# Ledger of designs, part 2: miniprotein binders against Protein Hikeshi (HIKESHI)

Target 1, 195 residues: Protein Hikeshi (HIKESHI), of Homo sapiens (Human) (q53ft3)
Amino acid sequence: MFGCLVAGRLVQTAAQQVAEDKFVFDLPDYESINHVVVFMLGTIPFPEGMGGSVYFSYPDSNGMPVWQLLGFVTNGKPSAIFKISGLKSGEGSQHPFGAMNIVRTPSVAQIGISVELLDSMAQQTPVGNAAVSSVDSFTQFTQKMLDNFYNFASSFAVSQAQMTPSPSEMFIPANVVLKWYENFQRRLAQNPLFW

## First folded at step 22 (miniprotein)

Design cc3 (from cc1 with K24E E31K K53Q E87Q)
Fold by OpenDDE base, fold request of step 25:
Structure cc3 (fold): chain B 195 residues (1-195), chain A 119 residues (1-119)
Amino acid sequence: as target 1 above (195 residues)
Amino acid sequence: TPYVRAMMLMWRAILYRKRGDLEEAIEKLEKALRLNPKDPYAYLNLGKVYKRQGDLEKAKEAFEKAIEINPDSPLAWYRLARVLEEQGRTEEALEAYKKAYELDPENEEIKKELERLEK
């Protein structure tokens, strides 16, 4: 139903359901997280007139959870990128997760999704700067991901003269990665949803 | 899949509940439960619908069914406790709150209710 992605981590596709209309992802080592992507898996769309309010919770200095509304996901906007790194010093907001068994470990934050009426969601005010502009954010995220991959791959690039013979390993020419990157960027620019 | 269909029905039930179409919500939940009779969340939703209808006894039964399926749900115990309290069953409510607290000792909402009733 929902997925959660943190850069450099495995995609989470199994949210913990904590209520009939509420789902939670655990984010271990949350202090190292800058951005979180929340997305619909496409298996179960929202009913017409509904969406998901996305919340972030982190433990305060007393170990009590501080919840903040990050933004929204809908059928029309099935994915969103949220910046959470700057929220760690923020004040808590009203949230619908009060009576839920949320694992309270000092190093683990949570992403909560509350299924709500679109009309109700429209009345909610996300914390400032959390929602990266959706289209720009996806493009930016994808671009950052591409850049990250390119930089990562390029960091291992060696000339043939610098290669240590390893007959058991397969090597990919760096120009292949570059061509892939360029082609991917071109396709992304043409249609951000080409894949 | 039956699971996906059940979930879609449950989500529609949530929609109807939130819009105040409680009869439609019940219908969808009953259909969902036919597909997945061991879905505690469907019973949690059903209990909430019954509570909104003012049918506290059916709400109680629904929450009890949710607990039967998943006894480790602090939410189910909490919701049961609230219904019991509204029914004037204070002792039973207290026991349910205690169970909810045992399952989620860091829940401030449950703590507050316990503190209120123990005075």
Scores: ipSAE 0.786, ipTM 0.920, lowest interface PAE 0.6, mean pLDDT 87
Fold by OpenDDE base, fold request of step 25:
Structure cc3 (fold): chain B 195 residues (1-195), chain A 119 residues (1-119)
Amino acid sequence: as target 1 above (195 residues)
Amino acid sequence: TPYVRAMMLMWRAILYRKRGDLEEAIEKLEKALRLNPKDPYAYLNLGKVYKRQGDLEKAKEAFEKAIEINPDSPLAWYRLARVLEEQGRTEEALEAYKKAYELDPENEEIKKELERLEK
């Protein structure tokens, strides 16, 4: 459903679901992270009229989580890159994760995705410094991220005959990942800032 | 796949719930539960829908079912507690809040509700 990628780290494709409409990724050693990419896997699109609000949480001086709205992902913009390095000194904002089981460790931050109405999302204001401003650096990072994700995902591809029965595991067809990759590359080539 | 179909139904149910189309939300959730009868999140969603309809008993049952599937969900206990409180079942609500707090002791929202009821 959702993926999260930090440069130089393994891609995360299994978000922890904390509510029917909320998902979280843990980011260990968050102080070393400059940018994070959040993306849709392409297997389950948002229904028409919905998207995802993307939040970042980090522990404050008291160990309490501080949540900030980074931006959005939608069917039309299925991936986004956020700069989080400059947010670590920011003030908390209103967030929908108040009653969620969130891991609270001093070195671990979280990316939260809240599935919301597009109309509601339009009324939200992301933090100003979360957007990546440099087009060239953004394009290079995005390309590297896409390649890394595709290579990582493809490394786990198995034929149906090679699959081990595991009722508790979900499987994504490799062709879905490939199509997503190709479509994303095409869009990136057309407009590096399409997200 | 059945899983993908169930998730798509769940997301549509969320859409309908958020738009106030509660009957359609229930329909989608029932279909999702036929595909995945042990999805605690479907019951969490269903409980919210029933609560919005004013059917507190069905909301209670839905949240209890979510807890039965996943007893370690602070959210499920919290939502149950709120429904119980609205039903005037204060003692049961307090127990549910305590359980939610035990599972997530750093949750300020749960803590505030406990403090309110213990006064």
Scores: ipSAE 0.786, ipTM 0.919, lowest interface PAE 0.6, mean pLDDT 86
Fold by OpenDDE base, fold request of step 25:
Structure cc3 (fold): chain B 195 residues (1-195), chain A 119 residues (1-119)
Amino acid sequence: as target 1 above (195 residues)
Amino acid sequence: TPYVRAMMLMWRAILYRKRGDLEEAIEKLEKALRLNPKDPYAYLNLGKVYKRQGDLEKAKEAFEKAIEINPDSPLAWYRLARVLEEQGRTEEALEAYKKAYELDPENEEIKKELERLEK
């Protein structure tokens, strides 16, 4: 449903579901992370009138998680880039992920996605400076993200003859990934903020 | 896939729940559970819907089913505890809170509820 990407790291496509409407990615060594990309995988779109509020959690000086609203993902904006490097000293907002089995390790931060009504999301205020504002930085990051994803996906590419039968697994043809990549690149080149 | 369909139904159920269309939410959840009868999150959602309807007994049952599927869910135990407390079943609620706390000892919300009930 959701993906999370840190530059220089492997893409995460398996969020931990912690509630019916909440998902979490673990980010180890979060202090070295400048930007995070959160994106929809396209497998399950939001219902009309819903989106995802994206939160960042880091351990405070006491080791307790501090949640901050970074921004949003929607069907209309299925991907977003967030700068998290400057958030380490910020005041936490709401605890949207309370009473959930979230991994609490001192060196591990979390990206949380809460599925919410768009109307409710419109009333929320993300932390300042979390959104990447520079087009150039955004483009470079997006390109790195795309390359990372493509490389990741391609690393699993096998010929049909090499496939081991696994009826319980779904497979995506490599050409679909390539076409997606090419289309995305084209759209990005036309408008870096198309999404 | 049945999984994708079930998840789409779950998300629609969440939508309806949040909009206050509780009957429609239940319908979607029931359909989701037909596709995936062992989805603890569907029961967690169902429990919330029943609770909002004021049907605490059905809410309790839904959360208990969620726990049956996933006994290591602090959230399920916490939600059960809250329903039990609203039913006046304080002792059972306390036990459920304790279980939730055992599963997530760093959860401040659970800790606060325990402290409140142990006084």
Scores: ipSAE 0.764, ipTM 0.914, lowest interface PAE 0.6, mean pLDDT 85
Fold by ESMFold2, last read:
Structure cc3 (fold): chain B 195 residues (1-195), chain A 119 residues (1-119)
Amino acid sequence: as target 1 above (195 residues)
Amino acid sequence: TPYVRAMMLMWRAILYRKRGDLEEAIEKLEKALRLNPKDPYAYLNLGKVYKRQGDLEKAKEAFEKAIEINPDSPLAWYRLARVLEEQGRTEEALEAYKKAYELDPENEEIKKELERLEK
């Protein structure tokens, strides 16, 4: 239902459910993270009138989580980019992640998503300038994801003469991947919101 | 899939509960439980719906079923404790808060409620 992406890392698509209406992603090595993308996978849309409030938590000096509101995702705005580099010190904010199903609070940072009424979300104030979602920022993250896929797939390319027979396995010619990559780049450059 | 269908019913039940359509919320949760009968979050949601109705005994029973499915759930013990306290059953509430704290000792909200009752 939700995804969480940090540049240079594998996308996370399996949020841990911690309440009937709350989901979290762990962020290991959080000190090296400056931005995070939170998005809906599209498999489970919010009911009409609901959306998701997105929070960031980090452990304080006692190892206790300090939660801060980053912003929102909705059916109409299903992805957002958040800057978290300036949020790793300071005081927490009001948040809904009090009692939840975590056996021992982890000593790592987390992204939390709380499913709420849109009217309730409209009364919430995100911390500082955490939300940085723009066409340029979306394009940058999308291009990095595209480059990551292309570079990964290309690293396994072999010529026809170098192929080992594997009759139970399906293969895709490398030029199909290249054509997809080039077409996607052209469409993205023409209209960053073409999807 | 049955999981996706059950989750959609769960989120609709949350919407109905917040709107005050509590009977409709119960119907959605019963359907979700037919699709996923051992979902502790469906019982946690059901308990909140009964609590909104003022039926604290049915709320307690729903939270107890969530504990039966996942006895290591600090959330289920915490919500049971809250209902027991509202019923005036302070000693039982204290024991449930203690269990929630033992399961999640770094949880500030659980710690706060336990400390409140011990003073």
Scores: ipSAE 0.596, ipTM 0.856, lowest interface PAE 1.6, mean pLDDT 81
Fold by OpenDDE base, last read:
Structure cc3 (fold): chain B 195 residues (1-195), chain A 119 residues (1-119)
Amino acid sequence: as target 1 above (195 residues)
Amino acid sequence: TPYVRAMMLMWRAILYRKRGDLEEAIEKLEKALRLNPKDPYAYLNLGKVYKRQGDLEKAKEAFEKAIEINPDSPLAWYRLARVLEEQGRTEEALEAYKKAYELDPENEEIKKELERLEK
């Protein structure tokens, strides 16, 4: 349902579900990460009136996770880019993912998505530094991420006739990925801050 | 796909739950469980709905089912513990909190509850 992309890394399309309404991506070597893209896969839209609050968690000096609200994804804004490089020393005020089995290693951060009411989301205040700094940097980063994702995904493309049965795996049609890519590119070209 | 349909129902159930439409939430969850009877998260959601309705016994049963499906869920144990505590089953609650803590020893919330009950 959700994807997470870091420039120069493999796309993550399998979030760990930790609650009925919460999903987590692990980000190894998070200190080297400047920006993260969170996006909807398009398989399951939010119900009307709902969206996703996107959080970042990093271990504090004591190894405890500190959660910060980065922003939101919605059906209307199915992707977002977040700057996380400046958040590593911040104080977390929210524990939305408290009692969840999240792998806590010093080098691994997490992106958390909490499915919430849009009305509730509107009352939340993202951390100010999560915004992408410059439009140019954002555009370049986004383009690199998109290219990385597309290249990665396309490398696995096979015809249905060529597919090896893997009942334990879920598949996304290549056309969905392509449509997402094209739509994202179009929107990015129209307004780099569309999201 | 049945999976997608089940997930959509789950999300609708979450919507209804959050809006306070608990009966509708239950209906959606029951439908979701018909499609995917081994979804621990559906039971976790169901348990929350029952708890909100004040039906602690059904909440307990739902969380227990979630645990049966996924015994390694600290959240399920934590939620069970809370229900047990509200039922006055303090000893059982403590055991459930201990299990939750064992599964997630870095969880401060669980730790705090344990410390509270061990005192």
Scores: ipSAE 0.769, ipTM 0.914, lowest interface PAE 0.6, mean pLDDT 85
Fold by ESMFold2, fold request of step 25:
Structure cc3 (fold): chain B 195 residues (1-195), chain A 119 residues (1-119)
Amino acid sequence: as target 1 above (195 residues)
Amino acid sequence: TPYVRAMMLMWRAILYRKRGDLEEAIEKLEKALRLNPKDPYAYLNLGKVYKRQGDLEKAKEAFEKAIEINPDSPLAWYRLARVLEEQGRTEEALEAYKKAYELDPENEEIKKELERLEK
């Protein structure tokens, strides 16, 4: 349903469900993370009239979780880049994750996604400067995301000799993924900016 | 996939519940549970629907099913405690709140409710 991507890491696509309408990704080694991408995988769209509120949680100096609203994902805006480096010293916000089935590890940060009515989301205010809309920052993070995607997909590659025959299964040769990766990199070469 | 279909039904049920279409929410949740009978979150959702209908006994039963599937869920225990308290079963509610707190001691909402009842 959701994906969570940090530059230079494998994409996470298996969110931990913690309530009927709430999902969490763990962010180990969170102090090295400056940006995260939260996105819909495309397999399960929101019902009409619903969307996702995206939260960031980190432990404070006493090890207690501090939750902050980053922004939103919707069917019309299915991905968003959030800056989290400045939030590790930020203020907590009202959040819906209090009485939820969350495996709380005091030293690990988390991204939380709450499935909500769009009308309810319109009444929420994200913490300042969490959303990143700069073309340069987007391009740099997108390049790192594409590198991660290629590395992830290629780690499952098999040769034609290793394939288990199945007429009902679809397979993509690894060189097709590589060609897509190289072509996309060439098209983005004019935007090589760094975070 | 059955998982995808069950999740879509559960999200539709959430929409229906929030809009007050409670019978439609129940229908979707029953369909989701036929596809994934051991989904504790479908039972948690179903319990919220019954609670909103005012059927506290069915809400309790749904939350108990969620606990049977995942006894380490602080949310399931917390929601059971809320229903038991609404039924006037204060001693049982207190024990369920204590279990929820044991499972999630960093949860200020659970802590507040437990402190309230112990006074």
Scores: ipSAE 0.544, ipTM 0.836, lowest interface PAE 2.0, mean pLDDT 79

Design cc3 (from cc1 with K24E E31K K53Q E87Q)
Fold by OpenDDE base, look of step 23:
Structure cc3 (fold): chain B 195 residues (1-195), chain A 119 residues (1-119)
Amino acid sequence: as target 1 above (195 residues)
Amino acid sequence: TPYVRAMMLMWRAILYRKRGDLEEAIEKLEKALRLNPKDPYAYLNLGKVYKRQGDLEKAKEAFEKAIEINPDSPLAWYRLARVLEEQGRTEEALEAYKKAYELDPENEEIKKELERLEK
């Protein structure tokens, strides 16, 4: 239902459910993270009139989580990029994930998604500058993401002669991935917001 | 898949609950539980619905079912404790809060409730 992506890291598609309406991703080594992408997987859409409030949590000096509202994801806006690097020194709002079974580790931050009514979400105010508005930051993040994906995919590249027959698996030719990558880069260079 | 269908029903139940359509929420949750009878989150949701209806006994039972499925849920114990407290079952509520605190000792909300009842 939800995915979380950090540039240079593997995509997370298995959020920890901590309540009927709340999900959490762990972000280890969060100090090195500048941007996070939160996106819907497309498997389970929000009901009409609902969306997701996206929160970031990092441990404070006492090791207690500080939660800040980053922004929102909806069926109409199924993905969002957030800058979290500048948030690590601020104070958060009230803990939206209070009595939740959340693992707390000093080096691990968290992305929380709360499924909420759209009208309620409209009353919430995200922290300033969390949403990536700069074209440059967005482009850089996207490029790093693409590079990571390409490198990852390429690491599995084998020649046909090296392939082990596996009827249950689907294979994508490497040249298709490369072509996609090149085309995407061209489009991104022309217009970072082409999608 | 059954999982996807169950989750969609759960989300709809959340929608209905939040909008005050509690009967419809229950219907969706019952359907979800037919698909996944061991979903602790469905019972957590169901407990909240019953609590909002004022049916504290059913709420208690629902949270107990959630705990039975997942005994390591601080949230389930916390919600149970609150229901027990509203029922005037203070001793049982205290035990439930203690369990919740044991599972999440850094939770300030649980800690505050526990401290309140221990005074």
Scores: ipSAE 0.775, ipTM 0.918, lowest interface PAE 0.6, mean pLDDT 86
Fold by OpenDDE base, last read:
Structure cc3 (fold): chain B 195 residues (1-195), chain A 119 residues (1-119)
Amino acid sequence: as target 1 above (195 residues)
Amino acid sequence: TPYVRAMMLMWRAILYRKRGDLEEAIEKLEKALRLNPKDPYAYLNLGKVYKRQGDLEKAKEAFEKAIEINPDSPLAWYRLARVLEEQGRTEEALEAYKKAYELDPENEEIKKELERLEK
């Protein structure tokens, strides 16, 4: 009924059910994960008035799970992208999944889905910036691309004194642009959400 | 499929339970169990409904059925323990908590309950 996808990894379609209303995906090597996609498989819709609260859990310094609310999935919003990279050292609670048989391995994080009333979900506050909207994703991608380009290209900039003709201008070799493009495309191909 | 139907009934039961429509929740769960009689989660849900109704004996029985199906569920043992405790069956509750803790030794909630009862 739920799926979990990390870019560059196999899709997970078999969540571990830990309670009548709670499901968990394991995320090995979570430190390398920037974004997670959670989605409904379409086999079993939520009843009207129900949705899923999506949580992220990572082990704290003591090895105890820290749960943070990422956002929601609903019949109307059956998929969502969450940025988890910035949450790995955040504060959270054990409450949502505390009494559940969860694998506690230091290198493994979890995505938890709790089936809840929509009205109850409305009272919950996701951690900031975890949910990535389409617009935000585009903006972030563009900004990261531009920043990456600028930083890379500028590192190869040369002054006119280092070149031959036009005075008082900084120059970037054309090959730098090419190298940037190639590297960026390679990374994008490897992980579309590498930023 | 029967499985899908059972799951849909389960989710509806959850809805009704959460809304306080306990009778409807039971009806859905009973239907779900007819389709999938060995669903431990249905019994877990059923036990919770009965508990909310104040029917501790039926709650106990439901959780015991869940355990019978899946004895390695710390949640089932924990829920059973709580019901037993509410029934005044402290010794049995303690045993159930111990079993839950054995299955999930890192569960702080279970640990706290054990510590409370052992004092």
Scores: ipSAE 0.769, ipTM 0.914, lowest interface PAE 0.6, mean pLDDT 86

